VHH binders against Uncharacterized protein AF_1994. Designs and how they scored, part 8

Target 1, 207 residues: Uncharacterized protein AF_1994, of Archaeoglobus fulgidus (o28285)
Amino acid sequence: SVTVGHTTVYYTNVPDAKAEVLAGYLQEEFGFTSDTDILLSMSGNEYEVRIPSSYSSPSEVEESFKVYFALLASRVSEEVFFGSPVKLVLVTHQNDELFAVKNQYSFEKAGRVFVYFKGVDREQAFNLANYLESLVGENYDWDVIFEQSEGVYHVVPFVGINDASELTPEMENSYQSMATELEDVLGGDVVVHLVNFEGYEVAAFEG
Key: E = the ipSAE of ESMFold2; O = the ipSAE of OpenDDE; V2 = 0.75 times the mean of E and O plus 0.25 times the DockQ between their complexes.

## First folded at step 2 (VHH)

Design p5z (framework vhh_8fcz_2; at its last look DockQ between E and O 0.65; V2 from the best seeds 0.00; counts 0 for: pae E 8.7 > 2, unsure alone 63.9 < 65)
Fold by OpenDDE, look of step 2:
Structure p5z (fold): chain B 207 residues (1-207), chain A 121 residues (1-121)
Amino acid sequence: as target 1 above (207 residues)
Amino acid sequence: QVQLVESGGGLVQPGGSLRLSCAASGRTFSYYAMNWVRQPPGKGLEWVSGISSSGGSTTYADSVEGRFTIIRDNDKKMVYLQMTSLKTEDTAVYYCAKGYGSFYYSEYDYEGQGTQVTVSS
């Protein structure tokens, strides 16, 4: 085992250095203030990370946390395991499974903007991240999903609105302009999908 | 990780009102339900109120239901607790705490220094 702060990683068939990096990463991510035991193992080419929680049943886990946990899986894959497959498992203190997710995206970051991408080039993801970072600077944290389907770029920022009626005319104009400008940045057709933090689409803007 | 700073506490007479604020930092604020908890003098921490990540749902302890209102602004990364009809029993240090997607807070893992609320004649 290895301990960083309050985080102890118990591991089998994994290099000591990776376990230590994971311990530090999760300590920073969750900010554990009491002793927390993480289980790290490998099955085939996939790393499994079991993270305990105070939840007692799967139904208690909200959709927004599931979204967060899914994005975390992608970051852990790249930042801890250098792009290897990762399965994060949320468990009770008795090690019963509550929720599990595998990494789905690669990601690029610019400032406080995180772009989670699939089916697109890393260079395009980088361009998107820089564009978005230039809009908001250091004033806003963004998680954005970036995919391509049938020649169309889909840009999916997570936003703090739950219904299209909450969009002001100024907001609508801003996101419409974003869609249009991104067509120049990315060199193709773009649709911007506003999604709330539970993963539900609120509005869409075509370039 | 999310860092939290509470403010807005003070001395007030019974029946008075106060508005507490919680300023959050970090990139993951909007993914968490947020809670207010309090620690009365000589007592342990107790849960007061919770609000979902989107702000669409709220819940309250029976002792404060109808008197307190919790609100959040994800754009500003703020959580508020509007307190009305304050009672002497509301005297406590108040903390805001993330809920990892739940209102239910079993371990009371708060990070801030809290803000003192004193209700006295």
Scores: ipSAE 0.301, ipTM 0.674, lowest interface PAE 1.6, mean pLDDT 90
Fold by ESMFold2-Fast, scan of step 4:
Structure p5z (fold): chain B 207 residues (1-207), chain A 121 residues (1-121)
Amino acid sequence: as target 1 above (207 residues)
Amino acid sequence: QVQLVESGGGLVQPGGSLRLSCAASGRTFSYYAMNWVRQPPGKGLEWVSGISSSGGSTTYADSVEGRFTIIRDNDKKMVYLQMTSLKTEDTAVYYCAKGYGSFYYSEYDYEGQGTQVTVSS
């Protein structure tokens, strides 16, 4: 096993160097202050990472944590395993499965703006990340999904409002302006979808 | 990682009001439910209130329902507990805690250093 801070990775069929990088990555991501055991294995070409929790059953896992865990899987794939397939499994203290996700997105960033993308060019994702960082600055934490379907670019920023009743005219004007500006940045039709941290869409703006 | 710092406690008379603040840091804050928990003198920890990650759902212990309001601001990474109609029974150290669900406190959650609320004439 390898230990970084309070994170110990136990691994099978994985190089030592990869286990050490994972240990450091998860120590930084979760900031564990008590000893935490991570199980890492590889089956075929997919890395499986089992992360313990205090949940006792699948029904206790909040929708917002499932959203976060799915985004984390994409970052672990890109930043720890160089784009290799990854399955993250949330487990009980007894190592029973509560929730599992596989990486669904590639990942790009600018400052603390994180872009999770699929079906678009990495360069487009990088340009989107830089555009968004220019609006909020280098220290603003922001998760954004970016994908394309049927000739339309879908930009999906996670926002701090629960539903459409919390939209202010200022927010509506800002996101409408963003949708219009992004059509020039990305070179096509754009829809900006605001989602809350539970993954529910609260509003959409066409460019 | 989430680091939590509570503030806003103090001495108030019965029937008074206080607003507690919890300042968080870290990217994951907005994806976690947040809770307020208190420890009265000589008693164990008591859950007070919870709020979902997006702020759309709140829940309260029977002892505080109708008197306390939990609020969060994800852009500022803040959780607040607005306390009104305070009773001597509300005297406690108050902690904010990252929770797994609207009524659950987990051993893997971060607990802040706490803020003392004293309700006394």
Scores: ipSAE 0.516, ipTM 0.771, lowest interface PAE 1.7, mean pLDDT 88
Fold by ESMFold2, look of step 2:
Structure p5z (fold): chain B 207 residues (1-207), chain A 121 residues (1-121)
Amino acid sequence: as target 1 above (207 residues)
Amino acid sequence: QVQLVESGGGLVQPGGSLRLSCAASGRTFSYYAMNWVRQPPGKGLEWVSGISSSGGSTTYADSVEGRFTIIRDNDKKMVYLQMTSLKTEDTAVYYCAKGYGSFYYSEYDYEGQGTQVTVSS
């Protein structure tokens, strides 16, 4: 096993160095203040990471946390395992499975803007991250999904409104302008999809 | 990661009012339901109130319903507990916590020092 702070990783079929990187990554990500045991294994080409929680049953896991956990899987894949397939499993302290996800995206960032991308060039994802960071600066955490489907770029920022009734004309104008500007930045057709933190789309803007 | 700092506690007479604040940091704040929990002197943790990640749903323990109001501001990464009609039974250290589950099914994940509320004559 290997320990960083309060995070101890017990591992099989994984190099010591990878387990140590994972321990440090999860310690920083979750900020565990109690001793926490992470189980790490590899089967085939897929890493499995079992992360304990205070939840007692699957029905207790908030939808917003499931969204976060899914995004985390992509970050762990990219930043710890160099893009290798990762399955994150949320468990009870007794190691009973509550929820599991696999990474779906690659990952890039600019400052506090995190871009989770699929089906687009990494350079485009980097350009998107830098563009968005230039709009919001260093004081805004922004998670954004970025993918291409059937020749259209889909830019999916997570936003702090729950439904379309919370959109102001100022917000609509700002996101419409962003959609239009992104067609030049990305070099193609763009749709910007606003999603709430439970993962539901609340509005869309065509460039 | 969400780091939490509680403040706004103090000494107050029965029937008084107090507002607790919780300053959060970390990129994931908007993904978590948030809660206030309290620890009365010599007792275990007691759930007080919860608020959904969006702020659209609030819940309260029976003992505080109608007297306490939970509010969140995701842009400022703040959670508040507005307390009115305070009773001596409300004396406790109050903690802001991430909501990993419902009141009935799991402990809350908290890491702040808490803020002391003392209600006495």
Scores: ipSAE 0.013, ipTM 0.498, lowest interface PAE 7.6, mean pLDDT 86
ESMFold2 (binder alone), look of step 2: mean pLDDT 79; pTM 0.817
ESMFold2, look of step 5: ipSAE 0.012; ipTM 0.472
ESMFold2 (binder alone), look of step 5: mean pLDDT 79; pTM 0.821
OpenDDE, look of step 5: ipSAE 0.097; ipTM 0.549

## First folded at step 4 (VHH)

Design a1 (framework vhh_8fcz_2; at its last look DockQ between E and O 0.67; V2 from the best seeds 0.00; counts 0 for: pae O 2.6 > 2)
Fold by ESMFold2, look of step 5:
Structure a1 (fold): chain B 207 residues (1-207), chain A 118 residues (1-118)
Amino acid sequence: as target 1 above (207 residues)
Amino acid sequence: QVQLVESGGGLVQPGGSLRLSCAASGRTFSYYAMNWVRQPPGKGLEWVSGISSSGGSTTYADSVEGRFTIIRDNDKKMVYLQMTSLKTEDTAVYYCAKGYGSRSFDYEGQGTQVTVSS
């Protein structure tokens, strides 16, 4: 096994160096203050990472955490395993499965703006991340999904409102301007989709 | 590493009011339900109140219902506990904590002391 801070990774069929990177990554991500045991294995071409939590049953895992966990799977795949397939499994402290997810995106970032992308090239994802960081600064945490469908770029920022009734005119103007500017940044048609932290769309803005 | 910082405690007379604040850091705040828990002198942790990740659902311990209000602001990464009609039995260190249903909690701060005395 390998330990970084409070995170210990027990692993099979995985190089020592990868287990250590994972331990450091999860220690930083979760900030564990109690000793935490992570199980890491590889079966076929897929890494499986079992992460304990204080949830005691599947029904206790809120939808917003499932969204987060799915995004985390993509970051772990990219940053620890160089884009390899990853399955994250949320477990109890007794290793009972609560929820599982596989990575669905590649990942880029600028500062604390995190862009999860598919169907677009990495340069475009990096251009999007840099643009958004220029708007909010290097210390703003922002998760954004970025994909292309039917020749249109879809930019999907997570926002702190729950439905359309919470939109202000200032917010509408800001995101409309963003959608228009992104057409120049990305070189194509853009729709910006605002989603709440449960993953539900609350508004959309066409460039 | 502390991600949650509680403040707003103090000495107050019975019947008084206080507003506790919890400042969070890190990108995960908006994905978690949040709670206030307290530890009275010489006793174990006691759950006080919880709020869903969106802020749309709130719950309270029977002992505080009608007197305390939990609020969150995801844009500012803040959780508040508005306390009114304080009683001496409300004396405790109050902690802000990430929620895990079934009143399982994960807290990191030093808490904030609330003392209710006449």
Scores: ipSAE 0.471, ipTM 0.755, lowest interface PAE 2.1, mean pLDDT 90
Fold by OpenDDE, look of step 5:
Structure a1 (fold): chain B 207 residues (1-207), chain A 118 residues (1-118)
Amino acid sequence: as target 1 above (207 residues)
Amino acid sequence: QVQLVESGGGLVQPGGSLRLSCAASGRTFSYYAMNWVRQPPGKGLEWVSGISSSGGSTTYADSVEGRFTIIRDNDKKMVYLQMTSLKTEDTAVYYCAKGYGSRSFDYEGQGTQVTVSS
C-alpha cells in the first residue's frame, strides 16, 4: 500500500509509482480529511479504481455526481495512467458497488477549464480550452464536453441552470456570442449546448 | 482540495433570525448536493436541509420546514441557510455537508455555533 495524506491506495499487480500518483491525485481531487482506502487493481489492460463512499445504496448517488465521476474517469486515465483504460467504481464502505464508469474522453485544460473531447483533434480541444479560459478567467471552474458530428462542432459546457427560463438576456447574449466567436476559433460550424450538472440539455445556441 | 467553512452563527433571541454561510473550495462543488446539518448539545447529528447541485430542488426537516431556507450560489461556491423564527431547540453547531439523500453526511468544517436563548 501507499499513503498520501489521508488517502491509502491498496494495490495488486500495479507499479508502486502509479499507485502513489493515484493516491496523490485522489487526495487532491476529493480532499479527504479522514483515512480513506482506495483499491487499485488491473484487469487486462484496464485499471480498476474502487473509491469508497458514505452512500449506502446506488439510488442515493446523485446524477450530478455520476456525471462528475465519469469525467473524473477520463482525467484519471490521462493524468495518472497515461491514457490507459480506467474503470472507476464507487463503493460502499463494505466494498459494495454503487456506481461504475469507464473513461470516455480525452481532455485538455486551461486554468480551471477542462475540455473533455472525442472525435476532434487535441489541438482543437486546446484552442477551445484557451478560448474559454480567456473568457471566464483562471478562477472559474468549468467542465466542457467537445465533440464533432457531421462537420459541426458541439461544445457542451456544464452550467448551473435547469431550465432555459433561468437564462437572463445577458446570459443568452453571452452564449450566443460564444457560439459565433467559436466558429472563428474552431474554423467550422458550432453549436453550444448548455447542459446542467445532471447531464440534461437546457438550451442551445447556434453560431 | 475540497474545503467547507461555515460562518454566521451567533447568539439570538427566540423568534429572531440568522443567516449562515458555507464557503466551499475546489472544482467539484457544483456537482454535489449540499446540506446543512446540526448537532445540538448532547445529541447526535441531525439533518436540517438539503439543496440539489443546481439549486433547483430543496428539502427540509420537519422541524425547520417553513422557517429555514437553503440557498446556493455555484458561481461563488457558497451555500446559505436563512433561519427565521428561531427556537431554543435550534441551538446547535451547524455544519454544511456534501451529499444528498443519505443520512451519512460528509462534512469537513468546524461548524458554526448557533445559540437561541432569552
Scores: ipSAE 0.058, ipTM 0.524, lowest interface PAE 2.6, mean pLDDT 90
Fold by ESMFold2-Fast, scan of step 4:
Structure a1 (fold): chain B 207 residues (1-207), chain A 118 residues (1-118)
Amino acid sequence: as target 1 above (207 residues)
Amino acid sequence: QVQLVESGGGLVQPGGSLRLSCAASGRTFSYYAMNWVRQPPGKGLEWVSGISSSGGSTTYADSVEGRFTIIRDNDKKMVYLQMTSLKTEDTAVYYCAKGYGSRSFDYEGQGTQVTVSS
């Protein structure tokens, strides 16, 4: 096993160096203050990471945490395992499965703007990250999903409003302008979808 | 990693009001349910109130129901506890804590002291 801070990774069929990087990554990500045991294994081409929780049943896991966990799986894949397939499993203290996700996206960033992308070029994702970072500055934490379907680019920023009733005219004008400007940045038709932290769409703006 | 700093405590008379603030930093704040917990002198931790990540759902301990209101502002990374009709039994150090349900949470820092006394 390897330990970083309060995070101890127990591993089989995984190089020591990878287990150590994972231990440090999760210590930083979760900020554990109590000793926490992580189980890491590899089967075929997929890494499985089992992370304990104080939940006792699947119904206790909030939708927002499931959204976060799915995004985390993509970052762990890219930043710890060089893009290899990853399955994150949230478990009870008895190691019973509560919730599991596999990485769905590749990952790029600029400052603290994190872009999770699929079906687009890495260069386009990097350009999107830089564009968004230029609007908010290097210290603004932002998660954005970026996909393409049927010739349209879908940009999906996570926002701090719960529903459409909280949209102000200023916000509507700002995101409409963003959709229009992104058509030049990305080189095609763009739709910007605002989603809340539980994954529900609040509004959409066409460029 | 989310870091939390509580403020707003003080000395208040029975029947008075206080608003506690919790300032968060870090990327993941908006994905967590948030809670207020308290520790009265010489006693263990007591859960007080919880709020969902979007702010759409709130829960309260029986002892504070109808007197306390929890609210959050994800854009400002703040969570608040509005306390009214304060009782001497509300005297405690108050902590905000990120949670995974009402009894599964992490808290850190010094908290904020609330003293209810005539």
Scores: ipSAE 0.598, ipTM 0.805, lowest interface PAE 1.0, mean pLDDT 89
ESMFold2 (binder alone), look of step 5: mean pLDDT 82; pTM 0.833

Design a10 (framework vhh_8fcz_2; at its last look DockQ between E and O 0.45; V2 from the best seeds 0.00; counts 0 for: pae O 3.8 > 2)
Fold by ESMFold2-Fast, scan of step 4:
Structure a10 (fold): chain B 207 residues (1-207), chain A 118 residues (1-118)
Amino acid sequence: as target 1 above (207 residues)
Amino acid sequence: QVQLVESGGGLVQPGGSLRLSCAASGRTFSYYAMNWVRQPPGKGLEWVSGISSSGGSTTYADSVEGRFTIIRDNDKKMVYLQMTSLKTEDTAVYYCAKPYGSRSYDYEGQGTQVTVSS
């Protein structure tokens, strides 16, 4: 096993260096203040990371945490395992599965703007991350999904409002301008979808 | 990671008001429901209120319903507890905490003391 802070990773059939990087990554990510045991294994080419919780059943896992866990799986894949497939499993104290998710996205960033992307060029994701970082600065935490479907680029920023009733005219104007400007940045038609932290769409803006 | 720091407590007379603040640090704050819990002198931990990750739903313990309001500002990474019509039984150390029932992810801050007395 390997320990960083309060995070101990138990592993088999995984290089020591990767287990140590995972331990440090999860210690930083979750900020554990009590001793936490992580289980790491490989099945074929996929890394499985089991993270404990005090939940007792799948129904107790909140929708927003499932959204977060899916994004985390993509970051762990890219940043810890060099893009190798990753399955994150949230488990009970008895190591029973509560929720599992596999990485769905590749990952790019600029400052603290994190872009999770699929079906688009990495260079386009990098350009999107830099564009967004130029709007909010290097210290603003932001998660954005970036996809292409049927010739249209879909940019999906997570926002701090619950529903459309909280949209101000200033927000509407800003996101409309963003959709228009992104058509130049990305080189095609763009729709910007605002989603809340439970993953529900609040509004959409066409460029 | 999420680190939580409570503030805003103090001494107040019965019927008074206080606003507690919880300052969070870390990228993941907005994905967690947040709760206020309290520990009265010589008693165990008591859940007070909860708010969903985007603020769309709130819940309250029967003892505080109609008197307390929980609010969050995800852009500022803040959770607030607006307390009105305070009673001596509200005297406690107040903590903000991540989801009720997830001890592996709970971050108990240092707490903030609320004393209601004449």
Scores: ipSAE 0.597, ipTM 0.815, lowest interface PAE 1.3, mean pLDDT 89
Fold by OpenDDE, look of step 5:
Structure a10 (fold): chain B 207 residues (1-207), chain A 118 residues (1-118)
Amino acid sequence: as target 1 above (207 residues)
Amino acid sequence: QVQLVESGGGLVQPGGSLRLSCAASGRTFSYYAMNWVRQPPGKGLEWVSGISSSGGSTTYADSVEGRFTIIRDNDKKMVYLQMTSLKTEDTAVYYCAKPYGSRSYDYEGQGTQVTVSS
């Protein structure tokens, strides 16, 4: 086992260095303040990371946390395991599965803007991240899904809006401008999809 | 990592109003529901109010329903508790807290003292 802060990673058939990096990463990510045991194993070419929770049943896990957890899987894959497949499993203290997810996206960041991308070039993801970072600043935390389909770039920022009625005229104008400006940045048609932190789309803006 | 710091407490008379603030840090703030809990003198921790990660849903304990309003600003990473029509029974140390299991809460802040007295 290896311990960083309050995070202890128990591992089998995984290099010590990987376990240590994971321990530090999760300690920083979750900010554990009490001793927390992480189980790290490898099945085939996939790393499995079991993270304990105080939840007693799957139904107690918030949808927003599931979204976060899914994005975390992609980040852990690239930042800890250098792009290797990762399965994150949220478990009870009795090691019963509450929620599991595999990495789905590649990951690029600028400041605190995190772009999770699939079907697009890393360079484009980087350009998107930089554009967004320039708008919101380095201290603004933002997760964005970035995909391309049929020649259209889909930019999907997570936002704290549950309904389109919550959009102010200023917000609407800002996101509309974003869609338009991104067409120049990315060199193609762009649709900006606003999704809430539960992963539901609440509005869309075409460039 | 999410850190929480409460403020805004004080001494008020019954029927008065007070606004509590919770400053959050950390990237994961927007993905968590947030709660206000309180610990009255000599009593255990009790849940006061909750707000969903997006702020679209709010819930309140029966004892504060209609008097308290919970609000969050994910851009500023803030959670607020607007308290009105305060009662002596509302006297407590108030904490903002992340969910930690079923009706359990993770609060790391020092809390803010609210005292309602004539």
Scores: ipSAE 0.025, ipTM 0.426, lowest interface PAE 3.8, mean pLDDT 89
Fold by ESMFold2, look of step 5:
Structure a10 (fold): chain B 207 residues (1-207), chain A 118 residues (1-118)
Amino acid sequence: as target 1 above (207 residues)
Amino acid sequence: QVQLVESGGGLVQPGGSLRLSCAASGRTFSYYAMNWVRQPPGKGLEWVSGISSSGGSTTYADSVEGRFTIIRDNDKKMVYLQMTSLKTEDTAVYYCAKPYGSRSYDYEGQGTQVTVSS
């Protein structure tokens, strides 16, 4: 096994270097202050990472955490395993499975703006990340999903409002301007979909 | 990395009130349900209250139901515990915690001392 801070990774059939990088990544991500055991294995071409939690049943896992966990799976795949398939499993202290996800996106960032992308090239994801950072500055934590389907770019920022009634005219104007400007940045038709942290769409703006 | 810093504790008489604050940092605050837990002198941690990530659902230990109110402000990355009708048995170090670490909750701050005595 390998330990970084309070995070110990126990691994089988995985190179030592990958286990060490994972331990450091998860210690930084979660900031564990109590000793925490992570299980890492590989089956076929897929890494499996089992992360313990204080939940005792699947129904206790909040939808917003499932959204976060899914985004984390994509970051772990990209940052630790160079894009390899990853299954991230939330478990009890007895290693019973509560929830599992597989990485769905590639990942790019600019400052603290994180772009999770699928169906677009990395250069476009990088352009989007830089554009968004230029709007919000280097100190803003922002998760954004970026996809293309049927010739349309879909930009999906997570926002701090829970439903459409919280949307102010200033926000509407800002996101409408963003949707229009992104058509020049990305070189095609754009829809900006605002989602809350449970993943529900609260508004959409066509460029 | 999520950093939690508690404040607002102090010495108060029985029947008094306090509001505890928890300042959070890190990119994932709005994805987490949050909890207050406490450690009375010479005892282990006990759960006090929880709040869903959106703030729409709250839960309380039987011993504090009706006296304590948990609140969160996701824009400011804050969790609060409004405490009223305080009793000497509420004396403890209070921590805010995420539910995702261990059975005794994964807390990162030093906590804030609440002392209820005459």
Scores: ipSAE 0.421, ipTM 0.736, lowest interface PAE 2.6, mean pLDDT 89
ESMFold2 (binder alone), look of step 5: mean pLDDT 81; pTM 0.823

